# Ledger of designs, part 1: VH-VL binders against Putative hydroxypyruvate isomerase (Gip)

No score or structure here was measured in a lab: all are predicted.

Target 1, 264 residues: Putative hydroxypyruvate isomerase (Gip), of Drosophila melanogaster (Fruit fly) (p36951)
Amino acid sequence: MALKFAANLNFLFTERATSIAERIRLAHQNGFRAVEIPYPEGETSDVVSAVKETGVVVSLVNLAFDKSDDQLRFGSTSVPGSEKLFRSQLDATIDFARQVNCGKIHLTAGLFKGGQESDYTKTYTANLKIAADSLRASKMIGVIEPINKYAVPGYYMNSYSKAAGILADVAADNIQLLADLYHLQHLHGNVSKTLEEYKALIGHFQIAQVPHRHEPDVSGELDYGFVFKALQEFGYDGWIGCEYKPKTTTVEGLGWVSKLGYTL
Unless a header shows other numbers, all headers, positions and changes below count from the first letter of the chain; Kabat numbers aren't used for antibody chains.
F, E and O stand for the ipSAE by ESMFold2-Fast, ESMFold2 and OpenDDE, each averaged over both directions (binder to target, target to binder). V2 = 0.75 x the mean of E and O + 0.25 x the DockQ between their complexes.
[cut] stands for letters that were removed.
The coordinates of atoms that the task and the answers printed are left out; those that the model quotes come from them. Centres of patches stay.

## First folded at step 1 (VH-VL)

Design N07 (framework fv_necitumumab)
Fold by ESMFold2-Fast, scan of step 1:
Structure N07 (fold): chain C 264 residues (1-264), chain A 122 residues (1-122), chain B 107 residues (1-107)
Amino acid sequence: as target 1 above (264 residues)
Amino acid sequence: QVQLQESGPGLVKPSQTLSLTCTVSGGSISSGDYYWSWIRQPPGKGLEWIGYIYYSGSTDYNPSLKSRVTMSVDTSKNQFSLKVNSVTAADTAVYYCARESYDYVWGSFDYWGQGTLVTVSS
Amino acid sequence: EIVMTQSPATLSLSPGERATLSCRASQSVSSYLAWYQQKPGQAPRLLIYDASNRATGIPARFSGSGSGTDFTLTISSLEPEDFAVYYCQQYDNWPLTFGGGTKAEIK
């Protein structure tokens, strides 16, 4: 019936706090019941404490990543020669997700930085099959996200058709598509038809206005009054990630929720 | 044509409050389509964003300056203002007011005032 | 805060030459990157917004490119009036931050 929203802490509350733990407290203080977070390298204990103190739901955790490497900063799943690193990062992410009671991990792909793209596809598919088994053992779902090249130049997972082909090859029910409406509009458009086409694969939604990635009520290419009704009809019962850049501050922009007829 | 014009004292003594006003002409400040900012530039150096204000009075400030800065808006006079408390020689700069518009993506500045030099000296 | 690094600090060229100015962000700013021109004693002037879009009235010789962390401003053929300081600015995250500037000067 009602849509429910998570604060994506890579985007929201960044203007007020550098730590993920503090952003969790800020999200809770401002009415959010759920958050999406990056793997909190160096602050895992603080984040676990913040989650327990606030009682927020952690609806999505991004795969652990290597901040010191330009390619691997964006994930390791597709990167040839990173198979051992990927397994280590996946295991760490699963362990952390269990501590915060999160059932869903975003398996970030990493950048294509030359060589044979077919080697990246083989690595990606093999790693997703391994992830499917590890996640299933923990009763978790993994999601993959097509991301446009303007947001992340060289990102390996860069189209919906490519994602569908890979998911078919992986053939695991717990590896699903993350449909970010901002990326979807840039990559493919035709939101209603695209959601119909990929409906069976989609396991998670994120939202932002196009083209500037701001709040849903900002003027732009997407009519979120219509889009939210479409998501209700879709039957999605998970948390929708608010992965937008606040036009001013996070708090100043939250009026869209009640304006469009929803609650956090 | 939209124009922005800064006004205020050219000289402020250390420890006092620096007060500047920006007057907007050729367009209305009481519009949801725009945010209004102050940006400063010390002599021979680069640009530093100070803060912005919306016509409703909502503000956000650069964390490096937040404890000393306030902005206000007067829609009846089509003006917005900046106050910087407890000034030191480090606050000596040309101060610009500027407009952000959705037409040029929020955060980019399409119109600037001419700038006003404020010297902090006894 | 996001740190913006511009290179070179000074670019010495003759009129008619192509100028290429670089701007690098410490983390991805997507396409939320603007370029400004500033002449001595004047306010900055918006040249490029959203990485590659020319502002109204800006001559076609100015073009912007790039996304993520690496951005370029290109002036295809320098006019005498183009010798100025150029600043890049990110607006992907707050506080808004500017690069240190690149001064284009006559040889």
Scores: ipSAE 0.000, ipTM 0.380, lowest interface PAE 22.0, mean pLDDT 89

Design N08 (framework fv_necitumumab; at its last look DockQ between E and O 0.05; V2 from the best seeds 0.00; counts 0 for: pae E 13.1 > 2, placed apart)
Fold by ESMFold2-Fast, scan of step 1:
Structure N08 (fold): chain C 264 residues (1-264), chain A 124 residues (1-124), chain B 107 residues (1-107)
Amino acid sequence: as target 1 above (264 residues)
Amino acid sequence: QVQLQESGPGLVKPSQTLSLTCTVSGGSISSGDYYWSWIRQPPGKGLEWIGYIYYSGSTDYNPSLKSRVTMSVDTSKNQFSLKVNSVTAADTAVYYCARVEDYYGSGSYYFDYWGQGTLVTVSS
Amino acid sequence: EIVMTQSPATLSLSPGERATLSCRASQSVSSYLAWYQQKPGQAPRLLIYDASNRATGIPARFSGSGSGTDFTLTISSLEPEDFAVYYCQQYDNWPLTFGGGTKAEIK
């Protein structure tokens, strides 16, 4: 019944620490019981140590990515010609997720940089079918996330209807939709109707206020008092990712939790 | 902390290639967390974004300049460079290099550190 | 491309007065807007990012507001060093574009 929140460390505690490992310690020190993290390339052992030290739940890990390529730093799942790289990145991410006891991976799509969109869709669908099998062997879930053009211009997975069609074609119970309410409002709006329409597909939630992607407080387009009641009614029992840009510091911005009647 | 410094000729003849280099100190160009950009400002005018380069050599350019602009990176010297081909008097401007921090693809393409700028005059 | 329009072109004010600078986008840029200060002979300096977040080291008298197409930079009480040219920049859509600038000058 009670909602539970994870700190997304791509956004939270960035003002205090550069390393993901130190952000894990900061999140724990400030009351978070769970975190969402990118694949921590170059610091995987330090992150494993920080997770063991703090006892935090790692609720989501984003797919390993290629920092050397502008298109692939946003994921590889849809990118034609990167099929072998995708398999390698998936395997590395699954191995890391096992070490931190994380059961869920965000299969980031990558950028559409031209050519035929149908080639990207074919690659994406084939890679998601491969991911379904690999993840199932590890008792893990993969999620895909429609992302708005303001956050990531050119991101391949940019529509809820597109996501639903692809998920139907993949036909795997362990590949699900990540509903980020910040992205949802920019892409489609009609939050209640959209959540109702896609309810059967949704396996993860993330939150931020619209339009500024700040704290889920009263200052914006979404009524988070209403939204959180809707999520309770939805029956979601996983961790909700706090993927927002703090207005000032992460800690100073945490007042929304108690003001809306929740705890971390 | 992090400092950027432009260098190159202050005078270029029409039809020739304008070449500038930006030297970065206090931080490494060989980081996936940053993009490196050029912005220019003609005398008495506003700012115009030229393009960016990633340490891998990946680039995107302003469509208005794309046919004449090339950027390159030299990670061993901690430098990146700009070439503008077939220059005219309209290319006379102060040229700035600048950094964009885009940690894990957050989409934040604003310029947090700037070089001091270098004036390039295109004149015969 | 998204066209950014700043107004007024020139603000003539006295030290201690409140300055309000406007930036309008030809289409929505959500909150993906930054403000820069440029003094004569110097490079631009980042003041505000994501429409309202103050950059490190920027005094509290500077504040940004707005979303969508209409944005405002406010200087609550002008100091002598604040008389400069101010630029807005959108990063919602490619190519990145800047406004034409507003010059704050001593009256």
Scores: ipSAE 0.012, ipTM 0.496, lowest interface PAE 8.9, mean pLDDT 89
Fold by ESMFold2, look of step 2:
Structure N08 (fold): chain C 264 residues (1-264), chain A 124 residues (1-124), chain B 107 residues (1-107)
Amino acid sequence: as target 1 above (264 residues)
Amino acid sequence: QVQLQESGPGLVKPSQTLSLTCTVSGGSISSGDYYWSWIRQPPGKGLEWIGYIYYSGSTDYNPSLKSRVTMSVDTSKNQFSLKVNSVTAADTAVYYCARVEDYYGSGSYYFDYWGQGTLVTVSS
Amino acid sequence: EIVMTQSPATLSLSPGERATLSCRASQSVSSYLAWYQQKPGQAPRLLIYDASNRATGIPARFSGSGSGTDFTLTISSLEPEDFAVYYCQQYDNWPLTFGGGTKAEIK
């Protein structure tokens, strides 16, 4: 089956718009059928309206988080002492996701800023179990993403083996792995073998070229012609998030889709 | 906080190559989240963007200078460099290195941290 | 390439007065505009990004406004340390370009 691409609106269409709602309209106008969005703090109703007006699929929503706090701007899920905040953020995110018919939530881990890592792991595992129950009640899945130190220094979830161990302890089939190929190449390399190793856990994909995080067809470490064929053989039927820094502008950089043999 | 410091010769003869290095501290040049740039300012005049570079060596240059300019990076020393070939008196300027703000690929290409600048005079 | 035109070239004012600095683009740059302050003998310092957002640590007396082709930097009440040269810079299209500057000087 053909691969399906979603625009990540933390990265794409940002050169012309600051609101998520307007970025949704721009993505639709430029051929995207799906988007990935952060929790749209302060504009939830406008985003719901933009989704209804355009008919785009919301393929992924990031957990609500506190952008103003250094430790929490990348999530609360692992952070000891923020357990009540996490539950509030999860409830708000599920409520929003329901309004836009989004079935996937990225449970962003947060930063390790000191203290005992074992306390973070305990908090993370407990919060993921709570999330699994709440998400199942809404027919949703949660995803967790290993992120490399160059993109987010100090991010708690920074290893595929750590992620797999935690998912085994959570033991919930609706908490799955987000494989961002940009981070995967930085964290492990051997993309084909790594994808095979974690095949049963992976529930979402994102793409960018390595090392500069630009479009898939720029010069870099990954041959996306080969990688996309591997994803088709993988049997993934969901949306692939385009989470890359446009080298020039979003629209000028979309040529890779047709060049590599795909359509939006 | 990240800090940038330019170094290189203050005097260069016409027709020679101007070479400058920027040393980065308080941050990593090999972070994929940032671009690293050179900007110049002739004495008493405005600012001209020269180009920017990623830590892997990928570059974009101002078209007005592209034929004479080369930028490079040395990740082991946390440094990036500028060469301007075949200089003339018109290349006399204060040269700044700077970090390009572009968190999450937001499309915002402004300069959030600057070096102190180094004056390069092209004179016989 | 997008030409950025700043006016006036020189603004002579006293401490405590309001300063209004203009920047005009030769074509729309949407809100992709930054303002910088350069004091004598120093590097430029980022003041405003995305036309109206104050950079970290910049005092509230600095504000930016405008969209499209016409932009304004306002300093609500000049302090002695504000007498400097101010540059605008667009980042809507390649290459990145700066305005010619406005010098704010003590009258």
Scores: ipSAE 0.000, ipTM 0.422, lowest interface PAE 13.1, mean pLDDT 89
Fold by OpenDDE, look of step 2:
Structure N08 (fold): chain C 264 residues (1-264), chain A 124 residues (1-124), chain B 107 residues (1-107)
Amino acid sequence: as target 1 above (264 residues)
Amino acid sequence: QVQLQESGPGLVKPSQTLSLTCTVSGGSISSGDYYWSWIRQPPGKGLEWIGYIYYSGSTDYNPSLKSRVTMSVDTSKNQFSLKVNSVTAADTAVYYCARVEDYYGSGSYYFDYWGQGTLVTVSS
Amino acid sequence: EIVMTQSPATLSLSPGERATLSCRASQSVSSYLAWYQQKPGQAPRLLIYDASNRATGIPARFSGSGSGTDFTLTISSLEPEDFAVYYCQQYDNWPLTFGGGTKAEIK
């Protein structure tokens, strides 16, 4: 089966455009049929317009969060005491996702800044259960992502085994695992076997080379020729997020697609 | 293009507080994409990272200087500042402000843009 | 902190010659290593990032190699403007640390 790639606009086209709406247009101009976006705080109407204008699919939207807050800048979902904020952020994100016909939301966990990790686990699990119900009502899926400590120090969700445990406790089929191969390699390595082990939980993929998070064809720890074949065999039919930092410019780096034998 | 410029007194007496400001132009400090840093270089010596400040006010300092260093940010002025308390002759150095890019945890903590530097001499 | 050691302290060469500068880390920094050039009275300028990637506008004669603990900056053919002090910097772990520098001087 053919792989489908989406432009993650936290990382791609950032050198050419400051607004998410502009990045959407750039992604479309460069052949992308889908995009992943953060919650567009203060830009929702512009983004909706850009999506309608271009016709690109919004394959993933990140949960709204307060980037100005040291504790909450990577999400409130796991942060004890922030349950009300999480609910408001979830509602806002769902409302926006509806407007752009996005059916998948990344439920960012937030940072562990001290205290008892068990409290974060409890909060995270409870909030994910709430999210599951809200997302189900909107025919949406939530995904959680293990993120490595080198990228985001202190990120609560930092293990595939932890993620599996959380998902088991949440026990909702519309809360699934986001497997970012960049993070997976940093966290655990053994990519093929790890993907096999957690296959039943995975609902979304993202890619970047390791260790420097550039394009798949850049020299690094992962052979993406092999990895992409593995993903094809995996049977994943969703969009694969291109969440990498361009080594030079986004456009110059896009040659990896054809180089590795694929198309956008 | 983005430009950084240090400003402040070039002479500070021992035990006093060194205070510098970095003015950023050609770009906004009010972005989650950057860490704004200070680095110093004693005359004829190497470089020492002092710390960084995020636009939200979040900071991290070099442990060697943490007890004496305070950074602040003024987004309305597009500036960030450095204070070093209880200075001695050892604090005599050229002080640079610089930018570190951080795209949602890219891990690329190198300095791509620098100010010209400003010499601060600690002398009685 | 990770200690970065550069060698030699001084490198005396003539224009046109090949320069090889070494940087060693006290522990592995993977490839999270940058090189800077500093000329007298100027701020450092980024040359190499991620151990082997040239920064924008940096001439091809500059190249970086290495991973883990041992890194090398190579100037294939020294130009007169290349005589300066060079610093390596790791960003694998906090605090960020620099090497002591290598001074490339004209022979």
Scores: ipSAE 0.022, ipTM 0.646, lowest interface PAE 5.6, mean pLDDT 94
ESMFold2 (binder alone), look of step 2: mean pLDDT 92; pTM 0.946

Design N09 (framework fv_necitumumab)
Fold by ESMFold2-Fast, scan of step 1:
Structure N09 (fold): chain C 264 residues (1-264), chain A 122 residues (1-122), chain B 107 residues (1-107)
Amino acid sequence: as target 1 above (264 residues)
Amino acid sequence: QVQLQESGPGLVKPSQTLSLTCTVSGGSISSGDYYWSWIRQPPGKGLEWIGYIYYSGSTDYNPSLKSRVTMSVDTSKNQFSLKVNSVTAADTAVYYCAREGSYYDEWYFDLWGQGTLVTVSS
Amino acid sequence: EIVMTQSPATLSLSPGERATLSCRASQSVSSYLAWYQQKPGQAPRLLIYDASNRATGIPARFSGSGSGTDFTLTISSLEPEDFAVYYCQQYDNWPLTFGGGTKAEIK
């Protein structure tokens, strides 16, 4: 089956526009059929309008967050003392996701800033169980993402092994693993065997070249010609998030799609 | 100085919908630091938390009331509202609106309205 | 849900006496416990938060103590205006729950 790609708007078209709504229009104008977006605090109605106008699929929405707080700007799911804030952010994200017909939310973990890590794990597991029930009522899937320390120093969800253990404890079919190949390579490497090991847990993919998080066809540690064939064999039928930093401009960098034998 | 004031009908017939509004003055309802809550007290009895709303529209309700309760917020009017459906005599109470901290270590009520008595009677 | 039990239901004392009010949680609430005072015909007023911190404007005669499951509100020397109903509230977990109240009345 042919792979299909979503523009991650935290990374793509940021050099062209500051608003998420305008980046949706730019992605559509440049051939993308799908987008991944952060919760669009302060512009939800504009984003809903842009989605309806363009007809793009919203394949992933990140959990609402507090941009004014250094710990909580990266999510609230693991943060002790923010359990009620997590509930309100989850509800707001679900309400928005319904408006843009998105069935998948990234439950961002937040930063570990000291204290007992076991308190964070207890909070995270309890909040994921709550999220499983709320998302199931809305027919949605939640995903958790192990993130490397070079991208986000102190991020709580920082290991595939840790993610697997927590997912086993949560024991909910609608809470799944987001496998970002950029993070996976930094955290573990051995991409094909790691994907095989965690296959049953994975519900979403994102891509970028390692180590600089640029386009798939730039020189780097990952052979995307091989990796994309592995993803085809995986049987994944969802959208693959293009979560990379354009080396020059977003549009100028899009040549990798046809160069590697794919279409958006 | 922030103040809260309840308003709405003092008498509701059984099976009808109880509707109340809280007006916030002296401060903005559009704050990440606060939830806006409803608490009730039947005559001669204790306090029962009903639910809260965040300025984004996000809500959480007491499980004992969840099937009958809806809250809404109007940031342009600096107001939030409570609806309780299918009321019975057991819903007769003084209804308070209150300000609640949004962070887990602040889920206490530092500011209360005066309260409004709602009687459910035929 | 966490059940909050206050005792005694009624406390009969004279002005100038020390009042000790108890609040017990069915499971640990750490220090996430608040106390409120309610006078007849009035809204509740926050007295204590985080088990032991006095709210702004609350007289020094009011003090809170305890952690886990057992909490105490102490009024060191009762003033006439202190005869009221007192409620504890836990905020360790949702739903938020209140105790049944302790009525401090003049003997």
Scores: ipSAE 0.000, ipTM 0.413, lowest interface PAE 14.7, mean pLDDT 90

Design N10 (framework fv_necitumumab)
Fold by ESMFold2-Fast, scan of step 1:
Structure N10 (fold): chain C 264 residues (1-264), chain A 127 residues (1-127), chain B 107 residues (1-107)
Amino acid sequence: as target 1 above (264 residues)
Amino acid sequence: QVQLQESGPGLVKPSQTLSLTCTVSGGSISSGDYYWSWIRQPPGKGLEWIGYIYYSGSTDYNPSLKSRVTMSVDTSKNQFSLKVNSVTAADTAVYYCARETYYYDSSGYSPEYFQHWGQGTLVTVSS
Amino acid sequence: EIVMTQSPATLSLSPGERATLSCRASQSVSSYLAWYQQKPGQAPRLLIYDASNRATGIPARFSGSGSGTDFTLTISSLEPEDFAVYYCQQYDNWPLTFGGGTKAEIK
């Protein structure tokens, strides 16, 4: 089938609504059939209601997080001394994902804030092994995402080669790579060869133009006419997350979909 | 087949620092698989978790004791230690060192419970 | 901190009888609960972890159940060697906390 797209609600419709539940309704009203959302702390029941009334697919939920802590607001998976918090957050995220029928969780890594990097790597690998078992019991997939330093300074999971090494150590089919093309271009470049190299590990895609993280048809470093054809040839049959900052408004920017020959 | 053994003075004077060492054998303390804890038990009372240390030196302490407690690790000697400052009679207890792991394995280990304990050492705070 | 309350404080039963020990958490601890047996003069011994999983070498007469805030340790048929104090411990939230203990005395 043709490529299919999910609205990432950390980025899309933020100019229109402050609540995730309202952004779900806005995405549905504007033709999206799927959404990606953060764990909706404080509004889980409202989000469940919005999903049920709209019928949207929830294609990805990010791990629950502690917004009051600078390190942990970006995840807990790698952070030494937060192992119990990680397990609690994972359990809460799995429970919520079941309620919205979402089969995929983004296991956000957290920030490296000093000490031994090897301690973070040990914690991260161990937590991913725990996550693999918990997610498998729930018939879910976990994904890890290399993120560039301009978007999140100090983010622990900051390299595709690091991700590949850790995934090999975890050795679990249900822990996979999230390839965000915006981050991939900043971290690695050479998009076609990088996708070929990591193909066997990739379980999710997200898109945005480089360098300003706007719509795919905005002038920039990536030719999305070419990239989307490459993703079709890749055989990816999941939802592609639209994780970009609207250049003006979300709705005004949606023309790229039809211009590139696709539908939401 | 890991073994833990506590050592240190059995008598400490009030206001002084209580200092104990745990020696690990049958396994390496430099392993990233495990956290190393101290737990105490006053005579005739229940168990109180004091804190844990990772081989890198990363620690977490019970808030009720945090202002008075320090743990350290010496990977070259395969040991970790506990210091409790400004002791009083309320610090009289059997002190145990114990091992926990931060992930599951096929043997059922978990980061949050204690499968391996030292035999315990009684520390009396008295003049 | 999460407060763990065990009841009864003392349980007196005859050999062969079923013992039921209760542990309650002041807030949900999911299934992150362990049970320990401590005999006089000895270190605690792990019996049960993750609320219901029996540790290696622990006799089948010991079983754990419960989730959330209410947990039970059951000894299906008391043996003389089961004279001991039993402690529950939660590991869902920091700091780690233990119950006050239940002393089992076989008559």
Scores: ipSAE 0.000, ipTM 0.385, lowest interface PAE 19.3, mean pLDDT 87

Design N11 (framework fv_necitumumab)
Fold by ESMFold2-Fast, scan of step 1:
Structure N11 (fold): chain C 264 residues (1-264), chain A 121 residues (1-121), chain B 107 residues (1-107)
Amino acid sequence: as target 1 above (264 residues)
Amino acid sequence: QVQLQESGPGLVKPSQTLSLTCTVSGGSISSGDYYWSWIRQPPGKGLEWIGYIYYSGSTDYNPSLKSRVTMSVDTSKNQFSLKVNSVTAADTAVYYCARDTYWGDSAFDIWGQGTLVTVSS
Amino acid sequence: EIVMTQSPATLSLSPGERATLSCRASQSVSSYLAWYQQKPGQAPRLLIYDASNRATGIPARFSGSGSGTDFTLTISSLEPEDFAVYYCQQYDNWPLTFGGGTKAEIK
C-alpha cells in the first residue's frame, strides 16, 4: 500500500495566505491531492469554490468553534452547559462537510477549566452519542483526538486510555480515534505497541516530528522511515494529515516526501 | 405541566414480547434538554433502570437487559416505547416512564403513574 | 456498575423526630445524586437533586448533603405524610443505579 498525505491547513501554507480558500489552492499547486481544514467560519462559500476548482479531497473538517471564548475555541464537545452550542456547531459542520464531500469530522473536545472532571466526561459521552446518530444519518464518521499539554494546555481529551474508555461507553462504530503521532509520542511513546493496542479504534492518522512538531525528516525522537513502514503494515488506506509547523516555509520543507520514498 | 402516561397490556405470556408506550403531554419530547427513560419495580422490590432514549433515537440500555430491550421514539405522536423480548416471570413489575434532566436542575423529575405488567399463563 | 447502598433498611421514628438516611456509592458520583420518596401504590417523587438541591414544591424540612461516595438525606421534623420508602440514585455514570431503599415507618 502507498501512503497518501493531506495538507493540514491550520499549519501548512499559513506563511503564504491568511484565507483557507487560498491555502487550498496553494496546497494543490504544490502537489497535494488532499487537505484537512478547520471549519471555515466566514468563508464557507469561498472554500467550496476552491475545493471545486482544484478537485482536492477534503479528508477531515474540524468542528465549528467559538474563537472568542478561550475554552470553546478548542471545541465544545466536553464542555458542560454548552450542549445547545455543540448541537448547532455540529449541524453547521455537517452541512459544510456535505458541500465539500468530506466524510470525516474531528469532534474537538474543548478545555477543562476546573470543576468536576466527571461533569466533562458525562457531557462528552452524551454529545458523542448524539454526534454518532447525526453523523450516521449523513454517512460520516467522527473522530476524537488525545492532545498533549504542551500543544494545548488544559485540553480535556488528553489520554489514549481515557479515549478508549469513552469510545467503549459510546459504543458507536462511526466514532473513532484520531491517532496523531506527535501527540502520541508526547503522551505515551512506545509507538509500535501503542498503535497495536489501539488499532481497532483508529480511524485517522496525523504526523509531525517530536518534540518541535516540524517535518518528518527533521532530527527528533521519531524515525519516520520506520513509522511509515509501520503505518503501511497497519493497513491504513486513508489520508495521513501533515499537521506540522514548517521549520522555514511549507514548500522548502516538502523534500521529506521524496526523501522517505513517498509521493503526495 | 408536563405529564407522562404509560399504556399497554397488563398481562403477557412467557416467551412473548412485552410492549409499552409512554405518552408525553404538556411538553415536547423533541427537546434536547431531556432523556426519556423506562424504570421498573418488581412487587415488593426496589427500582431498576431499564434504558433511555433521546429524541434523535439514540438509546442506552442497562447491560443486564440490553440483549432483550428495544426503545423507540415517535416525535410526531409525542411518544416513546419499550419492548422487552422473551419475557419470564422475573419481568413481572410495575413499569414507569420518566423524564431525566441530565444537565439541568433535576434527575427523574417527572414520572408516569406506572403500569403493572404480569407475566403469566 | 456503581452499587448504591442505603442504610438503615428500616427506620422507626415518631412524628416530630429528626430522620437521617444514608446512601453510599461504591465509587465517587461527585454530586450527581438524587433522592426520591415513594408511598404505597404511587410513583416515586423527586425530593433532592445534585445531592443538596430541593426539587420544586418540596418542603424545607427535607435537606440533602454529601459528595463523592457518602450522602445523607435529613428530614428535620417528621410529618405523618413523610412515612414512606426513600431511594437514592446516582446519575454520574451509566447504567443509572438506585439504592435498595430505606423504609421510614411510624413507631
Scores: ipSAE 0.000, ipTM 0.392, lowest interface PAE 16.5, mean pLDDT 89

